# Designs tried in a protein design chat: VHH binders against c4kar8. Part 28

Target 1, 263 residues: c4kar8
Amino acid sequence: MAELSTPSPASPAPLDGGRGDELEKFTLRGARQILQLLQDLITHRGLITAHTGGGHSFMTAVLKVDEERGRVVLDPSPDPQANRRALAAPRLTCVTQLDGIRIQFPLVGLGEGQDKGRPALFAPLPAEMLRLQRREFYRLQVPLAHELSCLLKAEDLARKPVEVSARVIDIGAGGVAVVVPTGAAEFVIGGTLPACRLALPDGEPIELDLEVRNLNRQTQRNGTEQLRVGLRFAALPRAADTRIQRYIFKTERALNAKARGGL

## First folded at step 1 (VHH)

Design v7 (framework vhh_vobarilizumab_d1)
Fold by ESMFold2-Fast, scan of step 1:
Structure v7 (fold): chain B 263 residues (1-263), chain A 125 residues (1-125)
Amino acid sequence: as target 1 above (263 residues)
Amino acid sequence: EVQLVESGGGLVQPGGSLRLSCAASGSIFSINAMAWYRQAPGKGRELVAGITSGGSTSYADSVKGRFTISRDNAKNTLYLQMNSLRPEDTAVYYCAKVEIYTEDSSGTYEYFDYWGQGTLVTVSS
């Protein structure tokens, strides 16, 4: 129906949830991550627009997180009618920003009470929070037919330099994820791989420095192990950034056209 | 407002040691993963070491065995013990909170925000 529109980070309007798979990369579900983000909202005194439905909203803030009771404490509206609408709503959609990053989360089961002698609203901790980082863009799942590869400059177990040709499985503005054969090289989270070469279909390989961000060992259907490595672009020249963005855009358009034409 | 104040930098000779501190104020430090980054003159920022709220640590290959990251949750303070310092360790060191995004098909991505002006470490004979 409605296309997913990415509003400005300061926009109070909620994002349409019809594309959960596209938003999944920006959704926090870990309890520690959620607690950290809520604490950052408290520390920065972030004002939250809480949407109660029917075009109604009110301004609130997270006052504290009650980890023992599994609850968040919110500042009630000075408007009693807004608080009554919030308490009657089956769900609040909370929208805020932190350092230009849009944050959105649902609250269900809102109640009222007192915190340290003052009126307060209470809700269970959200099971998920959406965080749209300004530099985080759509990550394209790279089609196998493209045979996209990145030549990694890494080290083996004996700390000797080794070059590994890794298949790129996804790519975004901030980095790539690659698959490396088990035992081909050693990777350390936070380590830097200098002068790696990303091969795109449209010209010479792009030389860039990559930072290792995550490691995931996966067992394939045939029982073999593969190592997935998440890599961040440490520094990306404008020309390289443009080429990567063009590849992502062209490939997305081609995939969308194929899906629509075939189905 | 979260404030992270780095200290402990200075001039040291090769082979020497320094201990960096990062004091957090106005936040619940104990629930946050923390990291040390550095930036050498004319170079990009690089991750040096990370520590989870539970104390699990990770290190860049260039510092593994020489640097030790630790935290004192009671004092809301992060530390980096730097031993066997080398001229290539010369950089401005920044302390940062680690923010982890949700898992996707490629795994979990860690994002770092650094705070403050950092502390300068110069290793020179």
Scores: ipSAE 0.000, ipTM 0.104, lowest interface PAE 17.6, mean pLDDT 74

Design v8 (framework vhh_vobarilizumab_d1)
Fold by ESMFold2-Fast, scan of step 1:
Structure v8 (fold): chain B 263 residues (1-263), chain A 125 residues (1-125)
Amino acid sequence: as target 1 above (263 residues)
Amino acid sequence: EVQLVESGGGLVQPGGSLRLSCAASGSIFSINAMAWYRQAPGKGRELVAGITSGGSTSYADSVKGRFTISRDNAKNTLYLQMNSLRPEDTAVYYCAAGDSPEEWLEYLSETYDYWGQGTLVTVSS
C-alpha cells in the first residue's frame, strides 16, 4: 500500500567503502557548495521537477536563497492540488539538470507564505545535494527549438491502436523521456511499444522498440497537467546508438558554445 | 558498504498475503531507485516491481493489481505487499538499490549495484 514517511532528524549515514564511496564523491555537504549550486540554478533559470510521491510531481524553480534565514524559496505550482500534495509530503525529491549534470536534493519541512507579496514555498536549505557527473547518468535536455519527437505506437482509452507524436524532453544512452497530453494514450509500465520512430534533426527517423519504465503526472508552471513517460531502448542497433550519441554530443557542444557567448 | 536485508518471506496458501520488507543501511536509500526482483528455481531473475526516488512505480504484468511496492525513506525501508498469492509466485525475492536517479534506467537489473541476499516465498497447498 502507499506509504507515508515523516521527516526524520536522523543524520545521513556515513558511506562505507566500495560503491558507497563513489556516491559520496557526488554528494555535496558543504554549506558553501550547496549555496553556490542553488545560486547557479537561479542564474541559469533551471527548472526543477519536485516529486511529492505516489507518481506525482510538479514543475518549480528556486526563486532565491535566503542565506540569513537558512532557507530556499521555491515557485509554487499554479495548481492548488499540486501545492497541497507538496505541503503534505514528508519530503520533496527535487530533480534538475545543469549543463547535462544531474542534480538531486531533498527538501524537508516545506511551508507556504509570501515573498515580495507573491505566493511562495519555503524550505530549510538541504543538508546534501547530489551532483552526478558520471557519463552513464548523463541526460541531454533537448532544446525546444529542435522539436525532437518520438512517434509512439500505443493504445488509447478504448484499447485501440493509436499513434501519438510525443515531445522528447531528455535523451540519454539508454532511453528518452517524453511528454504527452493526459488522455492521449494509455501506458502500462513494463509494456513494449513496438516500431516507434525517434525523429532526430540530422537524418531520417530511427525505428526502435521502447519499453515503458515509469510514468509521472506532472503539473506544469502554467497549471496544465502532462504525462511524462520514461522509455528504455529495448533493442538498439549499433548504427542507431551511434546516431543518438552523435546527436547528444553535437547538441551539448552547440549549447556549450552558445552559453560561452558564441552569439 | 551499503547492505540490504530482506525479511517477511514464508510459506502461505494460495490466495494468502505476505508483506516483504527490505532494510537498507547507508545514505543512498532516499535518493535512488529501489526494486524487487524474484528468481524461481531454474529461471532467471525477473523484475517484480520498481519504485523511483520520487515514488513512481512499475510492476510486472503478472503481479499488477495484486502487489504494491512502497518505500519509507524515514525508516530506510522498502516494502512489497503481496495479495492474492498464486503457486507461480513461489520464488526467492530480492531487493535491489540503484546508484542512478535516472527514472528511465531504474528498472534495468544491470543498473542496480546493491542486492540483498533474498527471502524465500513459497505458495503451496
Scores: ipSAE 0.000, ipTM 0.160, lowest interface PAE 14.2, mean pLDDT 77

Design v9 (framework vhh_vobarilizumab_d1)
Fold by ESMFold2-Fast, scan of step 1:
Structure v9 (fold): chain B 263 residues (1-263), chain A 124 residues (1-124)
Amino acid sequence: as target 1 above (263 residues)
Amino acid sequence: EVQLVESGGGLVQPGGSLRLSCAASGSIFSINAMAWYRQAPGKGRELVAGITSGGSTSYADSVKGRFTISRDNAKNTLYLQMNSLRPEDTAVYYCATDYELGSDWYETSPMDVWGQGTLVTVSS
């Protein structure tokens, strides 16, 4: 029993867990590297999901980096309740993607004020940022033009069977994330949704079983709430796996080509 | 492949203590974040506590000061020490991990691998 880790008071868990293991090589701690990555997020207009705990998050973006004052300036939510939750939180966990690579960082000491006469949120620059390049962490952000959807077989608030057409917002080798209207269905983490239908371009919908792995009530930049549901492929046939991989590869290559072509 | 197997549940009186264990098979335990969730009768699944690969911890407000999460990477085992147990703590307790780093251990944390659960009953 002598080798048990000493517990520390932390809520939520910090991003320092990579030290001394494989995740350390993906953790940026240099001030110049952190500034450069934040600037890249500004340049690419990267949307950030800021988690405040308790299953709540809101959409934000880095508006600027104030190097002189060592601060990052964030776009506040149009929903005052989301901003109040953020200001009350001991930390924000910020999650975003750049070129399919997961970027995650904490912000502590959030404040509210004005930037050039406009409302803004301020925080000290993060001491570290995680940039995960591992293949299993890759998620393709699905272009809106693809109109990718998944027909979910779930239960409504009265526990009656319901079919919900959900928009697929990202897809990876292990699953998809979808958005559903508030109240359209009930989801339980660990629950299985049988015989759902994933619509990919170039073929019939793929029938597959999905397991609910996470739920996120997200306040959008326009102030509306949506439910984001993370779904794992519970039983993926080989042919379906091949089609999903081809879609990801083809779409990523097309997006890279468009980025180089301009706009 | 990763499998998680919980043990240590049982019947205990209010104010009592239990230690839960989660044995992990496969190679990812030492590099992955781990968490304990619970599901009370007739309710949804709730985050209890999380721990990163480096040992940093996070707790739900309802259990802070009473529960302690810890890990032994050499034994691929996750622990939950539960003290000052209340009837409200009655639930099936699940061990969970993900293939992605989750530093927010609330409902927004991505968990991909779940154990079968162990029942904890707190009654007079």
Scores: ipSAE 0.000, ipTM 0.137, lowest interface PAE 14.6, mean pLDDT 76

Design y1 (framework vhh_7yz9_2)
Fold by ESMFold2-Fast, scan of step 1:
Structure y1 (fold): chain B 263 residues (1-263), chain A 123 residues (1-123)
Amino acid sequence: as target 1 above (263 residues)
Amino acid sequence: QWQLVESGGGLVQAGGSLRLSCTASGSIFSIYAMGWYRQTAGNEREWVAFITSGGSTTYADSVKGRFTISRDNAKNTVYLQMNSLKPEDTAVYYCAADLYYDSSGYESAFDIWGQGTPVTVSS
């Protein structure tokens, strides 16, 4: 019985053949639609995570769209290293959200220069943008005031067990994203973290197993680096799923009420 | 249209080497992360190796030091170089693609699987 001494992570369920075609339904290719969406991101001051490869990203924003030159202008990172990685990357993958809806687009041919005397990054307009308006992919940005945390049971660099309290930055039906201090633990993509504890308001912590799906060193707007970890729910009980969904809907309603009051 | 096309499987002698390839076609988006899984008759599919869009790699203990995963983003292709093959490595090998929306990506609904490529290691 090898499984008792050396457990392997469970493989994901096979995806239906039509699932890839489903992404095409959410892909915007019309020039007017792309320009309108980019303008919406400017108007709402949408923060963008730009993935530069090698597990690195930085926070940026669209400053303006230059239709005549066919270019988008991005806010550079205050970290010169992040900008160098971006310029060296063959492709920049930009990810953001608007009202909980995921928006993603590629930028190819990134350059640097100045816009009206200020440093800027330039790229050709994307030929496509993904606007994923589907319930299962909704992710709630967790309010800082909620102080949501997840106690992770992981390993350090020497493969010794360690517990780390990680701040939950977003949560959805399929998982959570957390921030961990650099060097606090080692994570293996595809590995399972058993018996972690997710602390939601108004209740006892939820004990659950989490699968590591993504690791990213993100340079923040202030130039500091954070390790961000994407964690998928493994073997999620229905009671836990109900509590998570209740938290998401309740918080979304409260945020919508606050936005209305802030008008 | 998303399609993963696997190639490179076959019969090989114990101690030999084999290279598997998996190419994504029909999609306009880059693949964020790629994995290789394997399955033997009557058993669940097990994870073998994983590579992020930026090239960070991780391996199952059973293959660590013998297998190497790599990618060519310009060709939307991922490779699995298998060295020092053992009869226990005999399986159908599957390519899987994960599409992440940000640094915190965890959605499984965009996991896409290839049809599998058989590998038989003779003793």
Scores: ipSAE 0.013, ipTM 0.313, lowest interface PAE 8.1, mean pLDDT 78

Design y10 (framework vhh_7yz9_2)
Fold by ESMFold2-Fast, scan of step 1:
Structure y10 (fold): chain B 263 residues (1-263), chain A 122 residues (1-122)
Amino acid sequence: as target 1 above (263 residues)
Amino acid sequence: QWQLVESGGGLVQAGGSLRLSCTASGSIFSIYAMGWYRQTAGNEREWVAFITSGGSTTYADSVKGRFTISRDNAKNTVYLQMNSLKPEDTAVYYCAAKLGSYYTRESSYDYWGQGTPVTVSS
């Protein structure tokens, strides 16, 4: 199996350090704030995408915060290879969301063992956590009930045109992340997929050109492997941009209303 | 300071058995993966066996079926049970520890013991 050289396409993808000074305003370093945020992830059963490097990630969750031993306990992948990649990584980059707020933190010194007789991964408490409340960094986790899809115009292994219907897992102002079965098509980072069709509720599909930004083979909680593809909007007409932003805002409001015990 | 101390080496006849022990001090042993390496005069260190913090084991082809690695977290100790010993098993045996998954590369380990000599006579 080929290994991808890109750091991560898993949704949400890790933020780079290019805006270090601006990101400092959103970085939590207090032990109490870190503990409280980790407990909030447990309470809300927040799913975490753990990036292991080499274009690989897996889905996990915080099972417990062991304050006395200064460590977090994580749910291991049912795929032993995903766990081996995680344990081999010098650093795990964990990305999650609470109420649309992006949360990102590093874990260093990952180990494996057992918690109450069940397999577990554990690491020292992170020294810092990033918590972003900015629209430009926001990516909407697409509700499964919306059944959002994007018809991709791609190529197979023989370089012949193929059409792949991909499930949209997240969407933001600059692009989408989609899931395809491994082997359904070949993708090249920096390559352009012309005339793809993004199906949003309440209207005709949006035709747009997508640039492949990143690729990741992700092992799911059920042990299956899927290819996650990060796609940038190469040229987005104003009408399409408005419709995408309207969908994001409308869905975000509906999710917030449900969380607060809406109608 | 975290320290690994090996014991149990010695002189043994071909076909015999030895059990090596490696005891850790000054750290939380249970979260570390443990490995055994060996080195003969004039040669690079060779990986022998590995056990993860969760208890999964892996062996070099040269020792598979003859050696068994195990651990006792209550005693902060990892063991290497060596059966059906051959003259070519003669080496200084080193215990090594790391956080994370299996590697055969020497540079991947965080801590090393001082070594214990094993001599197998024909």
Scores: ipSAE 0.000, ipTM 0.095, lowest interface PAE 21.6, mean pLDDT 77

Design y11 (framework vhh_7yz9_2)
Fold by ESMFold2-Fast, scan of step 1:
Structure y11 (fold): chain B 263 residues (1-263), chain A 123 residues (1-123)
Amino acid sequence: as target 1 above (263 residues)
Amino acid sequence: QWQLVESGGGLVQAGGSLRLSCTASGSIFSIYAMGWYRQTAGNEREWVAFITSGGSTTYADSVKGRFTISRDNAKNTVYLQMNSLKPEDTAVYYCARGLEYSDSWGEYTFDSWGQGTPVTVSS
């Protein structure tokens, strides 16, 4: 019940160090456990959002674990500027999900080179990895086929009201992450967007207030840049909460059924 | 990759006790939430008990006060201690790895599960 009152992160943003005490029980520090988790990310082709600081991130993946040299090999961004920011950063914070479980780990000492003749990034193996098996941290990656959208009520640069239709890329008990078209609106962390409308399959759009929690410019796999906005549910009616939870678990069951070869 | 091995089922008289065990072969598996489900012939699988990686427990109303779920993360094992067994507890019991149960609408999501261990309670 107490866990139900804790807001979930509204985007794949790094968790605050102020939660370190609670997160210690979910931290892997054994070398074998870290290696196995990295291998699981390779096997399941887990997409990783690598945060480089300054509100910037890029999409990557673990390509290989080089146990002999004690390092991981990562897929570089097709955007050279994203790679330069990563190489200049003192630390990357990597965030991903596996089977609905949030995984987060740091990489320090990033370098660049080649793996089998192809450009690659590499870093020493992380000393620790977070694996969070809690409802409030769970984020469902929304299937593209569902075409989930949220109509945002925001302001433009001149402070005039504007409505923006944003694609929902992930959803959890505490919020959503959306992709906003470039230049469509101004967002301020901590600001409230009133009377937005979340379109779920089966039924009328859900009207709700959203708080801006995170802003991140993300370089996609195809090299284009987009603005990812993390939004927290500021006031969620019980009926809306039920519909959102039902959508999440129904979608997970369908995805799990496919992975297991059917129910 | 993951293997769940269930044991401890059998025939017991009403009022008796049984202890079920479920061992996973992967080290990381101990961090997942674990649950016990049961199924009778012709019925859907019913949730029985749930334990998070941190040790928080939740029970179905039908078993609350009689069953106790626990885990040993060093052994990647989850247990179900069943006391004061009733004929209606007769079922095949399954171990599952999954997401935390939601109390708001009575649904539970699981990912991987074992082959089951039969429990028969005679009166």
Scores: ipSAE 0.000, ipTM 0.124, lowest interface PAE 15.1, mean pLDDT 76

Design y12 (framework vhh_7yz9_2)
Fold by ESMFold2-Fast, scan of step 1:
Structure y12 (fold): chain B 263 residues (1-263), chain A 124 residues (1-124)
Amino acid sequence: as target 1 above (263 residues)
Amino acid sequence: QWQLVESGGGLVQAGGSLRLSCTASGSIFSIYAMGWYRQTAGNEREWVAFITSGGSTTYADSVKGRFTISRDNAKNTVYLQMNSLKPEDTAVYYCAVDTYGEFSDYTPHEYDYWGQGTPVTVSS
């Protein structure tokens, strides 16, 4: 088989296009498998990005699986507008990661109500879930303690050059996803940001060119909005590629060791 | 689920050749990188060779120029051609699936699936 394309680095973002024959190999359809995976997301407090369409998403989590009613219970957004978009959407595309594995599933027939006196969103159990463990889909969620940043060379609203320090929220072989302060700069999909600087914990910042691949205004669990920017490594020297891969590898090992130490 | 079945090991004299095979049964062999590791009694497993889904190869310095890794995705099989064998190559050889992709310095505990191993003994 042919190799899969490198996915967009703004993670979590849905895979481009619909389901193909290649994705069937990664699709869980067994009721027990789906229930177990949803329970794993609850146990690990997995944060889910729910895409409502139009470049909008909100952060949620599975609070409960109601097996008798065949439903999942989701944490609603404190932003009423995000909830209205979700309820109006034909479907939610939910994307998350668990232990480096990308998980994606649709929810259809979203409703609003209460669970034990608190607001909640309800949806029927998904009939399928994608579970993808490949290097091309892997995105390391960057620990906040690392304070990983990328200095972006961009333009402001008046089209003047600006440098913006952006927090790196995930990193993979093909790029990074960053969070920028609202209004700090303008980004155009397909645009190139030259001579940006990625600051890894050990050593000098890596100078690299980044291509804007996607933009998403995400409503956080506290109700605030942030701009998430997905950036592809346009031309990555071998030495830089090696340093980035080493950072991903070592950080994942440390995170796995920390998780095992707690058990 | 995965099953990895290794074959081709045995006794060979120094300077001889062996070809090891590892056949995978499971749904996604062709999209993963594959590696060969070896282990001697009392020692940890050491990496030998690595091949990506696209066919790019990397080798440990101890075997470079003597061993060749290849794959046949139609047969779900990875091969290790071992030439100019030395007594120091005596080990149990394991194949492994690497879902992380293209890391030549992967440690054994980071592979997702392992075969049962095939013993190779090189006499002097």
Scores: ipSAE 0.000, ipTM 0.112, lowest interface PAE 15.7, mean pLDDT 76

Design y13 (framework vhh_7yz9_2)
Fold by ESMFold2-Fast, scan of step 1:
Structure y13 (fold): chain B 263 residues (1-263), chain A 125 residues (1-125)
Amino acid sequence: as target 1 above (263 residues)
Amino acid sequence: QWQLVESGGGLVQAGGSLRLSCTASGSIFSIYAMGWYRQTAGNEREWVAFITSGGSTTYADSVKGRFTISRDNAKNTVYLQMNSLKPEDTAVYYCAAEIYDTSGLEYDSRAFDIWGQGTPVTVSS
């Protein structure tokens, strides 16, 4: 059964791009707004994935904002190689989430030094930040306690079928991101993984065809590296879509209740 | 403002070459996937070539071996090198950008697709 992995001519054909204006609505350029958003990330202890290019990223956080010097101070990686990649990169693309809202911004001119005697990375304040405040773009960070997994039907380096149990780290209407064990399988961007099984609470696993959309080697805060795979839902059945949406909304409500001081 | 500007189109004889360029505004260009599409009068827009944020490329069967897509993130530019041009390659060529997150979840691709105004290419027989 041949699976098409190339972009389809049936992709939406907008007449001409009014969507540049839509993206602009989510772009913060005011110094006050940028400073406030960065302070909110500090207050809420937002973890940031900083992408250094070449399929590499590391986990960081904003430690403080130095308004007088116009700089942000970041937590360096315990992995020296991740820090070297970051310092050598033309820019970092920083991605985080605050209250379910995706936040994304570039950092250019990264340097290293110390803040109050501790190693730190420094960058000028970003000139812009994206804050994508729309319900349909929400992705749920999956609580570790849920032990959400997806059984992937993939191939090893010799093209032999293998089954890989991958931990689901986030989920949205369009797909999931998973962590796969090192060396467990070969993934090709645009490739299709047929008949994978997504294990949601309440009920039988959902059988899904998944398309590989990205691959990223992320250095964790403990210095170890994980392979993260982004997977798009291909031709999601209505019943499966309903179950996934219910899981997302129920979990979001529970997390919001905990954020309001619930235990 | 987020926009794409195409250049490099024109009139060329069959067997000739053209290089199209598409320059993007905005500080997050390196995370966009970029594509080239073409449209002839009375027909729907047809996909030609695609390059992911990581640099992986795919091509429509009609152009494989003749066209090459590439990107320069430092210049916020994507290119389409067109060789061995045929009269059937005559079309208006459009550049498109689609935002992908690093987890593989796409935003509603229609909401964040950014399209250029197009550049005409005419290949004489």
Scores: ipSAE 0.000, ipTM 0.262, lowest interface PAE 10.9, mean pLDDT 77

Design y14 (framework vhh_7yz9_2)
Fold by ESMFold2-Fast, scan of step 1:
Structure y14 (fold): chain B 263 residues (1-263), chain A 125 residues (1-125)
Amino acid sequence: as target 1 above (263 residues)
Amino acid sequence: QWQLVESGGGLVQAGGSLRLSCTASGSIFSIYAMGWYRQTAGNEREWVAFITSGGSTTYADSVKGRFTISRDNAKNTVYLQMNSLKPEDTAVYYCATGYETIDSSTGYIYEMDVWGQGTPVTVSS
């Protein structure tokens, strides 16, 4: 049987700032852009992992942006040792997400004090922020009504080819998660499934090579056992990428309209 | 000031049920992932169940078909419904929140960074 992927208790690692030109296209340096992004983190209640160096980090959030004093106000850790490490650190590396987009920024010159009578951490506004537009961090939950499916070209336990029609439960620009009945096929993490066919509404199936990235067995309330398979697009043609993006965009727009009562 | 507070633990007979709750109090609740872990005396913490902000769920093999994780974002709360409890489920249960990330070797990984203080569950034989 295939191995399950499991959550790690480790903090997310910061992106390598030494990547030069590769990260430059994702770097914001305009003062107004930086202020707007920080305000967006406040509005969307973004949780931030602040790395203090030496493998240490703590969870925080932006409480406010003080434009008059040119600084951010952060929620301190409930752990006093984490706050002491942060204050002693020459630099904090802050990592967060906003609507599937990874955001990373440095803070230098951290101090402590009070905001509205409560303990707070203060730092000058960052000179730059990374807004990493990596589509693989974004996942759309597929509406059941769409009946989205992927025909998988896999192997059974005897390594004989089998075809399995799998329901797509989530989709991003980097891959899909599907559910298959237990015993329908054998999957190996890192294995490639060639020439699979993804059926999107309104059009011909898209032929794709998929890499198995994770496996999770699930039992439904009715007792039915299913296997959740995470699949990465091993090679995605530009036309296929465009169709997948259109589907995601159109579906998000429809879901947003439904949430607004059909506005 | 941010903390996770677990509740609902206690003593239950084998074959019984319990529902654990975890509420984020005094914090800005995120659309980030929520999970449950457990630990027995002298052993490391083990993962039990995980839920994304969108409702996708994952379970450890030892609890599949018996436990159900769910969330109520309006209440800043995640739940663990535990059915058909066994003596080996006896542990201190911890709630955690964190980020979804990817690893080049294993694919998608959910990294938990903020932990609650734990709630004990004892299943009598």
Scores: ipSAE 0.000, ipTM 0.109, lowest interface PAE 13.2, mean pLDDT 74

